# Ledger of designs, part 1: miniprotein binders against Probable plastid-lipid-associated protein 11, chloroplastic (PAP11)

Every score and structure here is a prediction.

Target 1, 187 residues: Probable plastid-lipid-associated protein 11, chloroplastic (PAP11), of Arabidopsis thaliana (Mouse-ear cress) (o81304)
Amino acid sequence: CSIFANPAQRAKRKLLELISEEDRGLRTQKDPKKRDEIVNAIESMTVIGRSSITTDDSLSATWRLLWTTEKEQLFIIEKAGLFGTTAGDVLQVIDVNKRILNNVITFPPDGVFFVRSDIDIASPQRVNFRFNSAVLRGKNWELPLPPFGKGWFENVYMDGEIRVAKDIRGDYLIVDRAPYNWTESFV
Below, numbering starts at 1 at the first letter of every chain, in headers, positions and changes, except where a header shows other numbers.
F, E and O stand for the ipSAE by ESMFold2-Fast, ESMFold2 and OpenDDE, each averaged over both directions (binder to target, target to binder). V2 = 0.75 x the mean of E and O + 0.25 x the DockQ between their complexes.
Where letters were taken out, [cut] stands.
Atom coordinates printed by the task and the answers are left out, and those that the model quotes come from them; centres of patches stay.

## First folded at step 3 (miniprotein)

Design r10 (from r4 with E30L Q37L)
Fold by ESMFold2-Fast, scan of step 3:
Structure r10 (fold): chain B 187 residues (1-187), chain A 99 residues (1-99)
Amino acid sequence: as target 1 above (187 residues)
Amino acid sequence: GSDPETEYLFRALWLAFLAVLLDRAGNYQLALDLYTLAIELLRRALEQETDPSRREQLLRKIAEYLERAAQLLEKLGDPEKARELLEEARKILEELKRS
């Protein structure tokens, strides 16, 4: 009886169903109709989240990627598979009080790509970020990389389970709260 | 994976990703440096690869990045080095056409 769910729960359920088989966005890249359906569902979430505060302490979490349109990230996930490595969880670890955001791509069992950023809260829904450092790490090696870029994203909807964002390039990001806390010592 | 080829491919892909991002942002010098490192790691992966289809994929990626690095060298005022990299790319692509 989904007709008895409140409008926000109904819209959220529809969005999650639309993205469930999209391989984090890789399948969506070759299906413009599906992309349009997902974007329309995101716009519904944007309406529901209008005027809400999505940059408060509840933003602090380990967020796990469910779906994105970001071509560069999807390229890495796709090409890793072609060369015999596999992307695991893709995470965004945010701590509002420390003003940090770490982007993490795991390559089980031992690989990780880690990018550290500083963040500034610009408005109730907008976060500005600047990359500070990046590292590629394997089992017994580590390669530091120069930091690159800065931008902003807006959390157009956020609740106890998911967050929906759009960024400076017009890309979308849908994440959920991971069932674990990601911790990694980066010294 | 922990085999040498997988490690070189892993590192090369990430360096290429960063090179593309910096290239798009107009940071041509840093993009060039990262493309150069990616090419070196792809050549290392190629040394360990015996599968014909994977060798072809690696060679095509090496040629692709050599061509872009040459374009960046031209933009940065080093046309002689650019011609050298273009000739390397041309030789790779001609070798693939023969096989």
Scores: ipSAE 0.015, ipTM 0.256, lowest interface PAE 6.8, mean pLDDT 82

Design r9 (from r1 with E64Y Q71L)
Fold by ESMFold2-Fast, scan of step 3:
Structure r9 (fold): chain B 187 residues (1-187), chain A 99 residues (1-99)
Amino acid sequence: as target 1 above (187 residues)
Amino acid sequence: GSDPETEYLLEAKFLAWLAVFLDEAGNYQEALDLYTQAIELLRRALEQETDPSRREQLLRKIAYYLERAALLLEKLGDPEKARELLEEARKILEELKRS
């Protein structure tokens, strides 16, 4: 019930509603007013998460992209159509104990873009990462790609449903916990 | 399975797109590496292609990406290598005129 919802529940609901029809961020790139509304909602989540620990074991999950401002990822998603396919789930698979973060973009039925990274927990909310390898893989072919550098991101809010992050380039990422676990057996 | 030539073309196009994006983002070395890989895949596709019109299309794409790679080499301070790639592209386009 909205009358009994706490401030965190209301702020989260507002954020998820704002991004629900934004095509993972592609529509937002053309709409500065909508971007500002989403950023303001992210700021509210940041205030709520201000002193929380977002780099503990609960960060270990298969995270599914809901919305981002990251131009490189959005470019890949948008241009997949030119090859007669569309991007499927876009995932960030994190294992804090193993110190890994893998970025996965699926191209149904057979394709995947897979980037392997090492992570280091720098603070209660900050994760440092370094890209180790990348591969573009189809049904019966594989092409290794050079690594794309290093950086950090801060999980400004995280709970049992979603995670909200801001990175070294000032880009935002909103993800939810996928209803399945990603395994490297595909890669 | 699908034709290996078709898969090389799909890979090459995807790498070229990543290269364009990285170039616009200012990641010139990474963009150059991806263009170089795309060119190599297009050359492998060309080796398997017997149709004259498709061979011409592949050669034009190779020349185009050679020109883009040369631009990046110039930006990165390697004008001699840039000149070599431009000369290769020019030679490809001249041969196509003679066909």
Scores: ipSAE 0.027, ipTM 0.395, lowest interface PAE 5.0, mean pLDDT 84

## First folded at step 8 (miniprotein)

Design s1 (from x2 with Q33R)
Fold by ESMFold2-Fast, scan of step 8:
Structure s1 (fold): chain B 187 residues (1-187), chain A 95 residues (1-95)
Amino acid sequence: as target 1 above (187 residues)
Amino acid sequence: SPETYLEQAKELLREAKELARQAVEEDRAGNYREALLLYFQAIWKLFRALFELELALEQETDPSRREQLERLIKELEDKIREYLERARQLEEKLS
């Protein structure tokens, strides 16, 4: 790492390098040592972000999944091939002022699974959420699914490039700001 | 608990088969769009069951129970493929 980079830049670079080539977390599921290394790097980011506000207006963005330990999301990504497709971008679309968070998994060219949630800002770093509705959409059809569940996550670090979060289940999430804004018609 | 995951998966599989049975009835009645949606509902339940079974298999150490889980996983994957093919045929009819 460059000695001229500040501690946050060095820690961020290390984290991004560690998750590079981990297939969003799928490869990490088979490698406990690599998972421990990534978690340690996340804890370093947590220390750096400790006093920061990560639930302000800058949280409003289309966030793109880089890496996660969340088993349900990884399972969907892994099993997309069973449906003759491959998971595209996995997104978390947040609008703090509208109090919404939509989880989106794209299945190019025509498929999308998205879950709508209501959010509530609980602290400078904690967001509470409640699932509102879920939809599986294909080219010529749409299937509404029963939503369930509620929880919280804490954005332990956030800047103009990435966001690092931990959730109520002890899972981790690393995302970057997508180079586009996602809408329901963008697959 | 592996046993809890297995029980949940079996119930989801039962529900999926019932939805598929209803889909066959709707298809025979010429209600292709309703049949299609019923197959997708069945597929969703099978997919949830598959997830439960893989969680159970991850935690299971008994060889006999692992074998039971592996057989049920294969059954669910085969059913998903079967229902997807039926859905594809219905989509063809709607084109």
Scores: ipSAE 0.542, ipTM 0.793, lowest interface PAE 1.5, mean pLDDT 87

Design s10 (from x2 with Q41R)
Fold by ESMFold2-Fast, scan of step 8:
Structure s10 (fold): chain B 187 residues (1-187), chain A 95 residues (1-95)
Amino acid sequence: as target 1 above (187 residues)
Amino acid sequence: SPETYLEQAKELLREAKELARQAVEEDRAGNYQEALLLYFRAIWKLFRALFELELALEQETDPSRREQLERLIKELEDKIREYLERARQLEEKLS
């Protein structure tokens, strides 16, 4: 029952309920009051997660986007229809031991856009990253794009189900553990 | 400010125009593989310009300038669709 849930479980349920119909953040962009409610819920998660370690081996996963404030990523999702498709899964694939983080957007049936990054663990909650390459890939072609830049994000909360992060630009990211592992296999 | 986004959009549009010119030239020459990649490079620049224009629109308060930006955004979306149609025809020819 929710009445008997611990504070972390209650805060998490409230956050997930708030974002459940926000179309990964697209609806929130035009609703400042809703954005404030979600940010307040994220602040509650930050308090609960303070002093926890969110950069250990459990960070290695295929993370699936639930909600974000990041404008460029949302723009890509919103405008997928221009390309005769819809954005499928939006993923962040992290391997702490290999020190990699790949951002992946799928465009069914054959398209994928991904950005490769190196990561360094800076603290129990902070990850530094540097973009290495970006690729737009179709069925039988691949177009390298010129990425550059570096930054950091802090996983302010992480458990066996979700991760909540805030980045150097003050953008927020809420993801869950995908029920599959993402691979770049070409058959 | 809206001006900074507009300047970035203008630069991206100039680059897109040159890439599209090259794409059409290679397409007419029958160099379909090269044309395909050039069309997608042009589309990528147009898409980035579209993003910059939407950021400008978000900050623009003048109704007349907002209307002009909305019109330009729609025109760019149509141009992206046009180039995508040709790129997909080339994909079919190449597979």
Scores: ipSAE 0.654, ipTM 0.850, lowest interface PAE 1.1, mean pLDDT 88

Design s13 (from x2 with W44F)
Fold by ESMFold2-Fast, scan of step 8:
Structure s13 (fold): chain B 187 residues (1-187), chain A 95 residues (1-95)
Amino acid sequence: as target 1 above (187 residues)
Amino acid sequence: SPETYLEQAKELLREAKELARQAVEEDRAGNYQEALLLYFQAIFKLFRALFELELALEQETDPSRREQLERLIKELEDKIREYLERARQLEEKLS
């Protein structure tokens, strides 16, 4: 932020500083006090974002995970070592006009876990989603996995740098706009 | 509840066992491509069971049951590593 940062930029900087060393949320799972601090910072962002439209075309982006409380996603990240790898970038690729949301976890050098979803815009801040397919892909193989279900999330704050969301299960998600576009075709 | 997670884990383990049995059968028959896919399917079911067991452990307060769950989790991780090692050998053989 600049020297003349407004309250929104200051609140955002505080949130990003709080999560910077949390290993995408894994460290936070063991630290209830830190979790409360982060949730309080998210509530500040929610107040700032109140009544804003967060489901317009600017939602279309490659979003990179910074922090989450979602246990399933954190479990996958934590247990990547069991498979002799580490989780690379965890991405959410959204295209509002095509009504798609794809979740991507990379496992260097050649692995990827890919979940395709359809989305419907329900309100200025709410997105409904339904999982359609999932695949675990290696260099010369792929394994289709069962689809998981449906739900909704609300983007309580969004700007040119970050997005903050809360979902149907009460989990939180903080992402930034990745410095690259995910264009790999799975066909 | 912990019981719900344990019931889900039990069903996933049952499915994993059957997939692993089929994987071993195809492996012994020399049908390596089929065996590889079945091993990965079994590993996926084991991984889901592992997640359910971790959720059960998170809610368990009895020390004896916590120790039992921790042992089961470790055994399951070892079984996943075993099947992954075989899957890697098959990938190498098929390339």
Scores: ipSAE 0.621, ipTM 0.838, lowest interface PAE 1.2, mean pLDDT 87

Design s14 (from x2 with W44Y)
Fold by ESMFold2-Fast, scan of step 8:
Structure s14 (fold): chain B 187 residues (1-187), chain A 95 residues (1-95)
Amino acid sequence: as target 1 above (187 residues)
Amino acid sequence: SPETYLEQAKELLREAKELARQAVEEDRAGNYQEALLLYFQAIYKLFRALFELELALEQETDPSRREQLERLIKELEDKIREYLERARQLEEKLS
C-alpha cells in the first residue's frame, strides 16, 4: 500500500536532512537539542521498521557512515589532523553469509584503520558481534592492535538506500550503501 | 564519572611512558626498526589516553579541574606530535 510508503519516505527524508550538515556527528556532540531532534527522527524510523527483517542477505554491503553518536569513532575522525591526515570514508563492511563485519576508517592517501569482527544473527533485527583483531596500516607498515570487546546492535530500519541502527551502549548509527565495494588491499 | 575516565587515562599513560622509554633506548642503540614500532605503540597508548581525558573533560564541571585537563590534553597532543615526528624520520631512514 502506497499510504505506508509515503510516511516512510517522508520520515527518511526528514532524518537525512537533519544529519546532512552534522559532519558525521561531530557537530551534534556540541548540540543536545539537535541530538534530540535526530533521535526523535530515528524513533520514527524505528516505528516504521518495526517487525521488519533487517538481518537478511540485504544487510551484506559496504555501508558508509552518514552520522553517529559513537564517541570513539568520532574522536578518531576529529583527531586525524594530529597525524597529518584527514579521515576519508568510514565504512562498515558486512557479509552475512561469511559472518563478518569489518569497521574501516580510511586516512588518505594510504592509511587505514580497520577492526575485524565476527557476527551472529540473533533475531530479525539483532546482530551480535565480537572483535577479533584491529590493524593500523600505512603505506609500508602495519601495526596489529589487540582485539577488544563484544556487543550487539539492532538494525531498526533498513531499505535499499540506508540502514539505521542502535547498539548495546545506546549509540546510534546511520549509514548508506556505498557506491563501491571496499576490499582489504594496498592498491 | 570523570574519575573512571581519569583512572583509565592514568593506566594508559603509564603504559605509554614505558613504551616510549623503550623506543628511545632502541633509537639510541641504532635499532631503528624496533624503535619505530615502539614509538607507534606508545603513540597508540597516548591517543587512547587522550580519548579518556576528553571523556573526563565532558563530565567535569569544576573550572579549575577543567583547565588542568585541557592543559594535560594539549601536552599529550604535543607529545604525540614529537614521537610521530621521530617515527616519521625513522620510517624515512629505513626506506
Scores: ipSAE 0.661, ipTM 0.853, lowest interface PAE 1.1, mean pLDDT 88

Design s15 (from x2 with F47W)
Fold by ESMFold2-Fast, scan of step 8:
Structure s15 (fold): chain B 187 residues (1-187), chain A 95 residues (1-95)
Amino acid sequence: as target 1 above (187 residues)
Amino acid sequence: SPETYLEQAKELLREAKELARQAVEEDRAGNYQEALLLYFQAIWKLWRALFELELALEQETDPSRREQLERLIKELEDKIREYLERARQLEEKLS
C-alpha cells in the first residue's frame, strides 16, 4: 500500500486490480457478480472525474484496451482463432485536432481489424462519432466491411495513465496509454 | 428475447448460403477472382450470423435449445474455417 495515496489513486488501483485477470472482459461476461464489482469501481471513478475536462488535447493518444463490456469487440477477440490467429493489442487511436477516432484490433503477426471514424467534441466529457469504413486485413487478403453507424461516448475519468468511458449502448471501456503510437503503416 | 437474435441470424444465414452457392458455382467454373470475393462475402455474413447466435445463446435458459444453439454455432465455425481454407487456396493461386 502507498501511505500517501489519495482517494483517486486508491480507487484507480482497486479498479485496475479488479480487471487485471478478466481477459479484457471475456471472463467477466460469464460472471455477473464480478461485472457488478467492476461497474461499482467505475462509478467511483466517475464521481472522482465529475466536472473534469476529458476531451482536451490529452485525449489524443493511442489507447490500449484493458477491459470492456462491449459484446461486438469481445466477440472479435474471442473468435480470432477461427482465422488462425489470436488477438493482440486492441487500440483506440484518437486525434482530437484531426477529429478522428480509429478502432484497431491487431492479429499478430500480420492481421488487423480497422474501423475509421470521425469525431465531434460535444461537451467537456462527451464525444460524438460516426463510422466511415471498416476493413479486416490478413497477410494476403482484405475484406471490406459495410459502414456501421454513429454514437457517442463519455470519458467519465481520464488522467496520464488511464481513461474510463461509457457509451450510448451503456457499455464500459477501460484503456491505458499504449507505450507506442499506432499508424496504418505500423501494421 | 432469443427469438429476435435468431430471426436476425436466420436472415444472415440465408444471405450467406446464397453467396456461398454463387462462390462454389464460380469456383467450379474456374472464375477464381469472382469466387474469392464471394467466399469472403459469405464468410462475413456467417460471421455476423455467428455473433447473433452467440447473443441468442446468452439469453437462452432452456437446456435443450441451448444445446441446439451450441451445435449450430460449432457447425457455423466449421463452415467459416472451410470457406477460409478455400479462399486461402484461391488467393495463393491468384498471387
Scores: ipSAE 0.436, ipTM 0.733, lowest interface PAE 2.3, mean pLDDT 86

Design s16 (from x2 with F47Y)
Fold by ESMFold2-Fast, scan of step 8:
Structure s16 (fold): chain B 187 residues (1-187), chain A 95 residues (1-95)
Amino acid sequence: as target 1 above (187 residues)
Amino acid sequence: SPETYLEQAKELLREAKELARQAVEEDRAGNYQEALLLYFQAIWKLYRALFELELALEQETDPSRREQLERLIKELEDKIREYLERARQLEEKLS
């Protein structure tokens, strides 16, 4: 622990250490005590970020998954082996000005699962979304999938490194800013 | 309820098998692109069924029903592997 770290830096470091070996959340699904520890650390970040604006232009980024409780995303990551691959990066690509949020899961070497959404900024921390389309792409093929659902999430904390969110289902998401920008190829 | 997830999964499995039957027909007709698309649609339905069964299994406490769910999960995983293998053969024909 650095004696020069302010409370926000210490809380953030604690959170990142707690999730560092959780395999994006897969290990946490089998460990309710560990889940509670991580949720408590998220609540500390929520307190720190309580009056901040987390839906401004700095939300526009390629966000990379560090940890989540979202069962559907974790299922996709866990079951990638059925398809002879491993899930690569799991991304949310957000552009506030274009009002889009795209969910991307890569399957090296050539696969990608891509879900397009529209977003509306509802408050300083809340984003509403609606799924528009989904597609599974391989090297030389593309399978369109039926779009589904709408919801909201709240970015309870965001800085130049990470974003912490809670969603309509009570799930949590912790992401960092990827060192690259995701672009849709094959269009 | 767990039973609702099970019924939905069984219906998805039936739909997937019908899509795979159509894929075999298209493959025999030389329509490889259409056959490939049908197999991927079938695989997607099986994948959704697996997700629903995993949710059901988490909620189920009865040992007999858990065993039934585990058997169905195994069947769906085997079906996904089977259809993926057929899809790979079709991709080879399209290259």
Scores: ipSAE 0.364, ipTM 0.697, lowest interface PAE 3.0, mean pLDDT 86

Design s17 (from x2 with R48M)
Fold by ESMFold2-Fast, scan of step 8:
Structure s17 (fold): chain B 187 residues (1-187), chain A 95 residues (1-95)
Amino acid sequence: as target 1 above (187 residues)
Amino acid sequence: SPETYLEQAKELLREAKELARQAVEEDRAGNYQEALLLYFQAIWKLFMALFELELALEQETDPSRREQLERLIKELEDKIREYLERARQLEEKLS
């Protein structure tokens, strides 16, 4: 441990250690005590990030899921085996200048589920989004799904390594910057 | 309430059954590309119904109703596997 780490470094380290063995949130769904510990750590990050700007150009990135409470996303990850596969990286690809946000779940080697959204920056920490389209794609087939829904999320903390967000439904999201860029043609 | 999620699941199941019926008709007619897409649409509706049932189960406190929901969830998972196997066969025919 670094005894000279500032409060932000310590709080971030604690959060990342708490979520490291949670299987992106699946294990946490069965453990209310662990969920409370993680939420308290997120609240500490929220205090540290208060009044910071988390919707600037540095938000543009391929973000990789580390942990979430979002039930729909976790359900898809959990049930991937029903389709003979396992979920790979789960990504949120944001481009602030193009005003887009794509949610991506990969199913190696050939599968992908992705949802396209438009975004609007509402405040220093809040992003509004609207779903445009969704696609489930396999090796030689593609199933377009009806677009629906809109909402917002707030990036309560963001730095060069991670981003912590909460959304309109009260769900939490913790992501890191992926060591690669995802493009719409990449499987 | 559990009833709200159950009502949503019932509607999704009704839609899935109709899509599966259409898929079978196209399949029997030899329209394999159309049948494949309809099977996938039916599977997607079943998958959405499965999610709604999971939400109902989380809010259900009665032990016997919980067991009933767990059995229904398993039955739908088996049905999805059955349709996926047929879809796989059609995909092979089309490649």
Scores: ipSAE 0.598, ipTM 0.823, lowest interface PAE 1.4, mean pLDDT 88

Design s18 (from x2 with R48Y)
Fold by ESMFold2-Fast, scan of step 8:
Structure s18 (fold): chain B 187 residues (1-187), chain A 95 residues (1-95)
Amino acid sequence: as target 1 above (187 residues)
Amino acid sequence: SPETYLEQAKELLREAKELARQAVEEDRAGNYQEALLLYFQAIWKLFYALFELELALEQETDPSRREQLERLIKELEDKIREYLERARQLEEKLS
């Protein structure tokens, strides 16, 4: 039997260590060297995940943001203080069978911003999406916002713990499986 | 390019200004529910204009233009806080 660590486990550990203190990507925006290190680690995960199926039923989950290069999402997180709050968990809620993907930013205790999308599985690793609606919700109010656009992302690596994706704009997303399921409040 | 971000910011600011104008009109008329919704819509447009200006600032190398952008960004942050404070007051009135 092998006495060597699993290459996927080592690569994953390295990636998670690199992003652990990056404040979901906010610190990385000002550090090109660190960004390059993380991107290189992502490319290692991409090689390991090559030819794997990352768009099967295991993709259905509440995914929690660990790190991203998406400037818009990071801007919302950074500027939450302007609104007297801080961003809580940032989630991507996917249901492959229902063909939906909701992007969620929580603002504890009462606030949430979420964007509803339809998805289409294009290949073993590629998901096409189209935004349907967006909602900004507070304690006693809800503001519908116009949806914007469509795109695709590729899950270049996925396992029982994490998912690594790259999108149409060349942005990266690293998420883990949240220890809870996010659902919209009934009342 | 900085010019592309500035053009996008300009359009968002134009939309925000019109929404804010409507919000103030409804507010003065005592239509607080309508005013609240319009203030939040204006705030949302200002927030995205702020995003576009931050992107322009990131790519701007001229010191004079950077100073102008930083001043505009500060001004918009203050305007967002102003409208948020009024929105908060309206939420209290509507409780």
Scores: ipSAE 0.599, ipTM 0.829, lowest interface PAE 1.4, mean pLDDT 88

Design s19 (from x2 with R48E)
Fold by ESMFold2-Fast, scan of step 8:
Structure s19 (fold): chain B 187 residues (1-187), chain A 95 residues (1-95)
Amino acid sequence: as target 1 above (187 residues)
Amino acid sequence: SPETYLEQAKELLREAKELARQAVEEDRAGNYQEALLLYFQAIWKLFEALFELELALEQETDPSRREQLERLIKELEDKIREYLERARQLEEKLS
């Protein structure tokens, strides 16, 4: 790391180093000290991003999960082995112009859990969402699931590499731009 | 409170039991495609119940009740594996 890097670059590097070995948040769940360190780093990113627009066209991307405190998502990742698989990439696919946000968990080689939602841009940093449908897919079968809920999240920081968000339940989300675009196969 | 999560889990387990009953009926009738989907619906309800039980366990401080929850969680994980094994057999039969 360069000692002369600007404050934003230093804060971002610190955040990414803190979360790099946390297994997307699973290891953090029983480590309050590490959780506090990560939250403090997120608050530094929040200060850096405080007047920025994080809901413009650059939000449209395939975002890959790096770390979260969301219990439901972490539970699905943790329990994938129960189903004879492991969770692959966990993605948020956002298209601002189409007003959609799809949550995707892959279960290699053939499985996917897919939740569709509509979004509405409420402010320069706030996105409102509502779940429309969910599906669990295997190799030769598809199970529709009832959608649940609505809420909002705020992208407190976003650049060409990462996005940091806080949601209505007080949970945190850190994602990077995936090196690929995710496409739904059955649509 | 742990009891709120336990009540939610109880209702999910009731739904799972009924779906599993229907899955077994369709399976015995030779309606394998319908049975497969019903087994996966039952498995999903068991998985939702498992999540609620984990939330209850996180808030439970009594050692005896924690041990009971851990045992129930293990029993549900075993039941999920059992239904998944049957679902896998049906997938192979249908391929």
Scores: ipSAE 0.633, ipTM 0.840, lowest interface PAE 1.3, mean pLDDT 88

Design s2 (from x2 with Q33L)
Fold by ESMFold2-Fast, scan of step 8:
Structure s2 (fold): chain B 187 residues (1-187), chain A 95 residues (1-95)
Amino acid sequence: as target 1 above (187 residues)
Amino acid sequence: SPETYLEQAKELLREAKELARQAVEEDRAGNYLEALLLYFQAIWKLFRALFELELALEQETDPSRREQLERLIKELEDKIREYLERARQLEEKLS
């Protein structure tokens, strides 16, 4: 909006406005034109973020899902109603020093699905991951589930507010830094 | 292809049915926690099967096969609800 805002601030504002009402990506699945607009905005962020380091200690955070094209994650969010609940926050909890990345989906009031991964920093923007366990947790029980393989993602842009990534399957992820730190609790 | 997703869904359904059969046996034996966990393992397999069927439906263009997939999806959703209700009853016994 202001002429004093730099190109990165304007591009970020445009991206966030485009995704603000997309229900984390569920609405975008039915709207190819909107998907193309968001992807073009992501490409602008990619240009702005090129040659930056996005795999340093600032990557360690509780990241909250804003928008994605990943079908499996969106399916889980969409189908939460089958279990008498709705998906709460969808989180990616990263600790670079511990070399871990946990994907977390909350199902209020007390359900949690999380997938534990080990990570390896492959380049200034690329993270390799391997799923090592998955857990479905209820009030007084915990069920281990088989892990789902390995892959990589590239953080094409990251700052103090958001992170934008592309993955091995060509999917996109936009997250912000959650206003809290998520930690698992023992049931 | 839609057929590949359908075959994967059928295998997951077969695995889920076997887990549910084991859950019934554990429930009858009074092993409520084991029965509960087996039902959730079965539900997990059904949920994965449901995902495969949704992928098949996205690729399917034939109206009759689309209708068949939609019926299978609804059947799977109902089975998930049934197993979940059984799991909830077991959870009550454990409280």
Scores: ipSAE 0.525, ipTM 0.790, lowest interface PAE 1.8, mean pLDDT 87

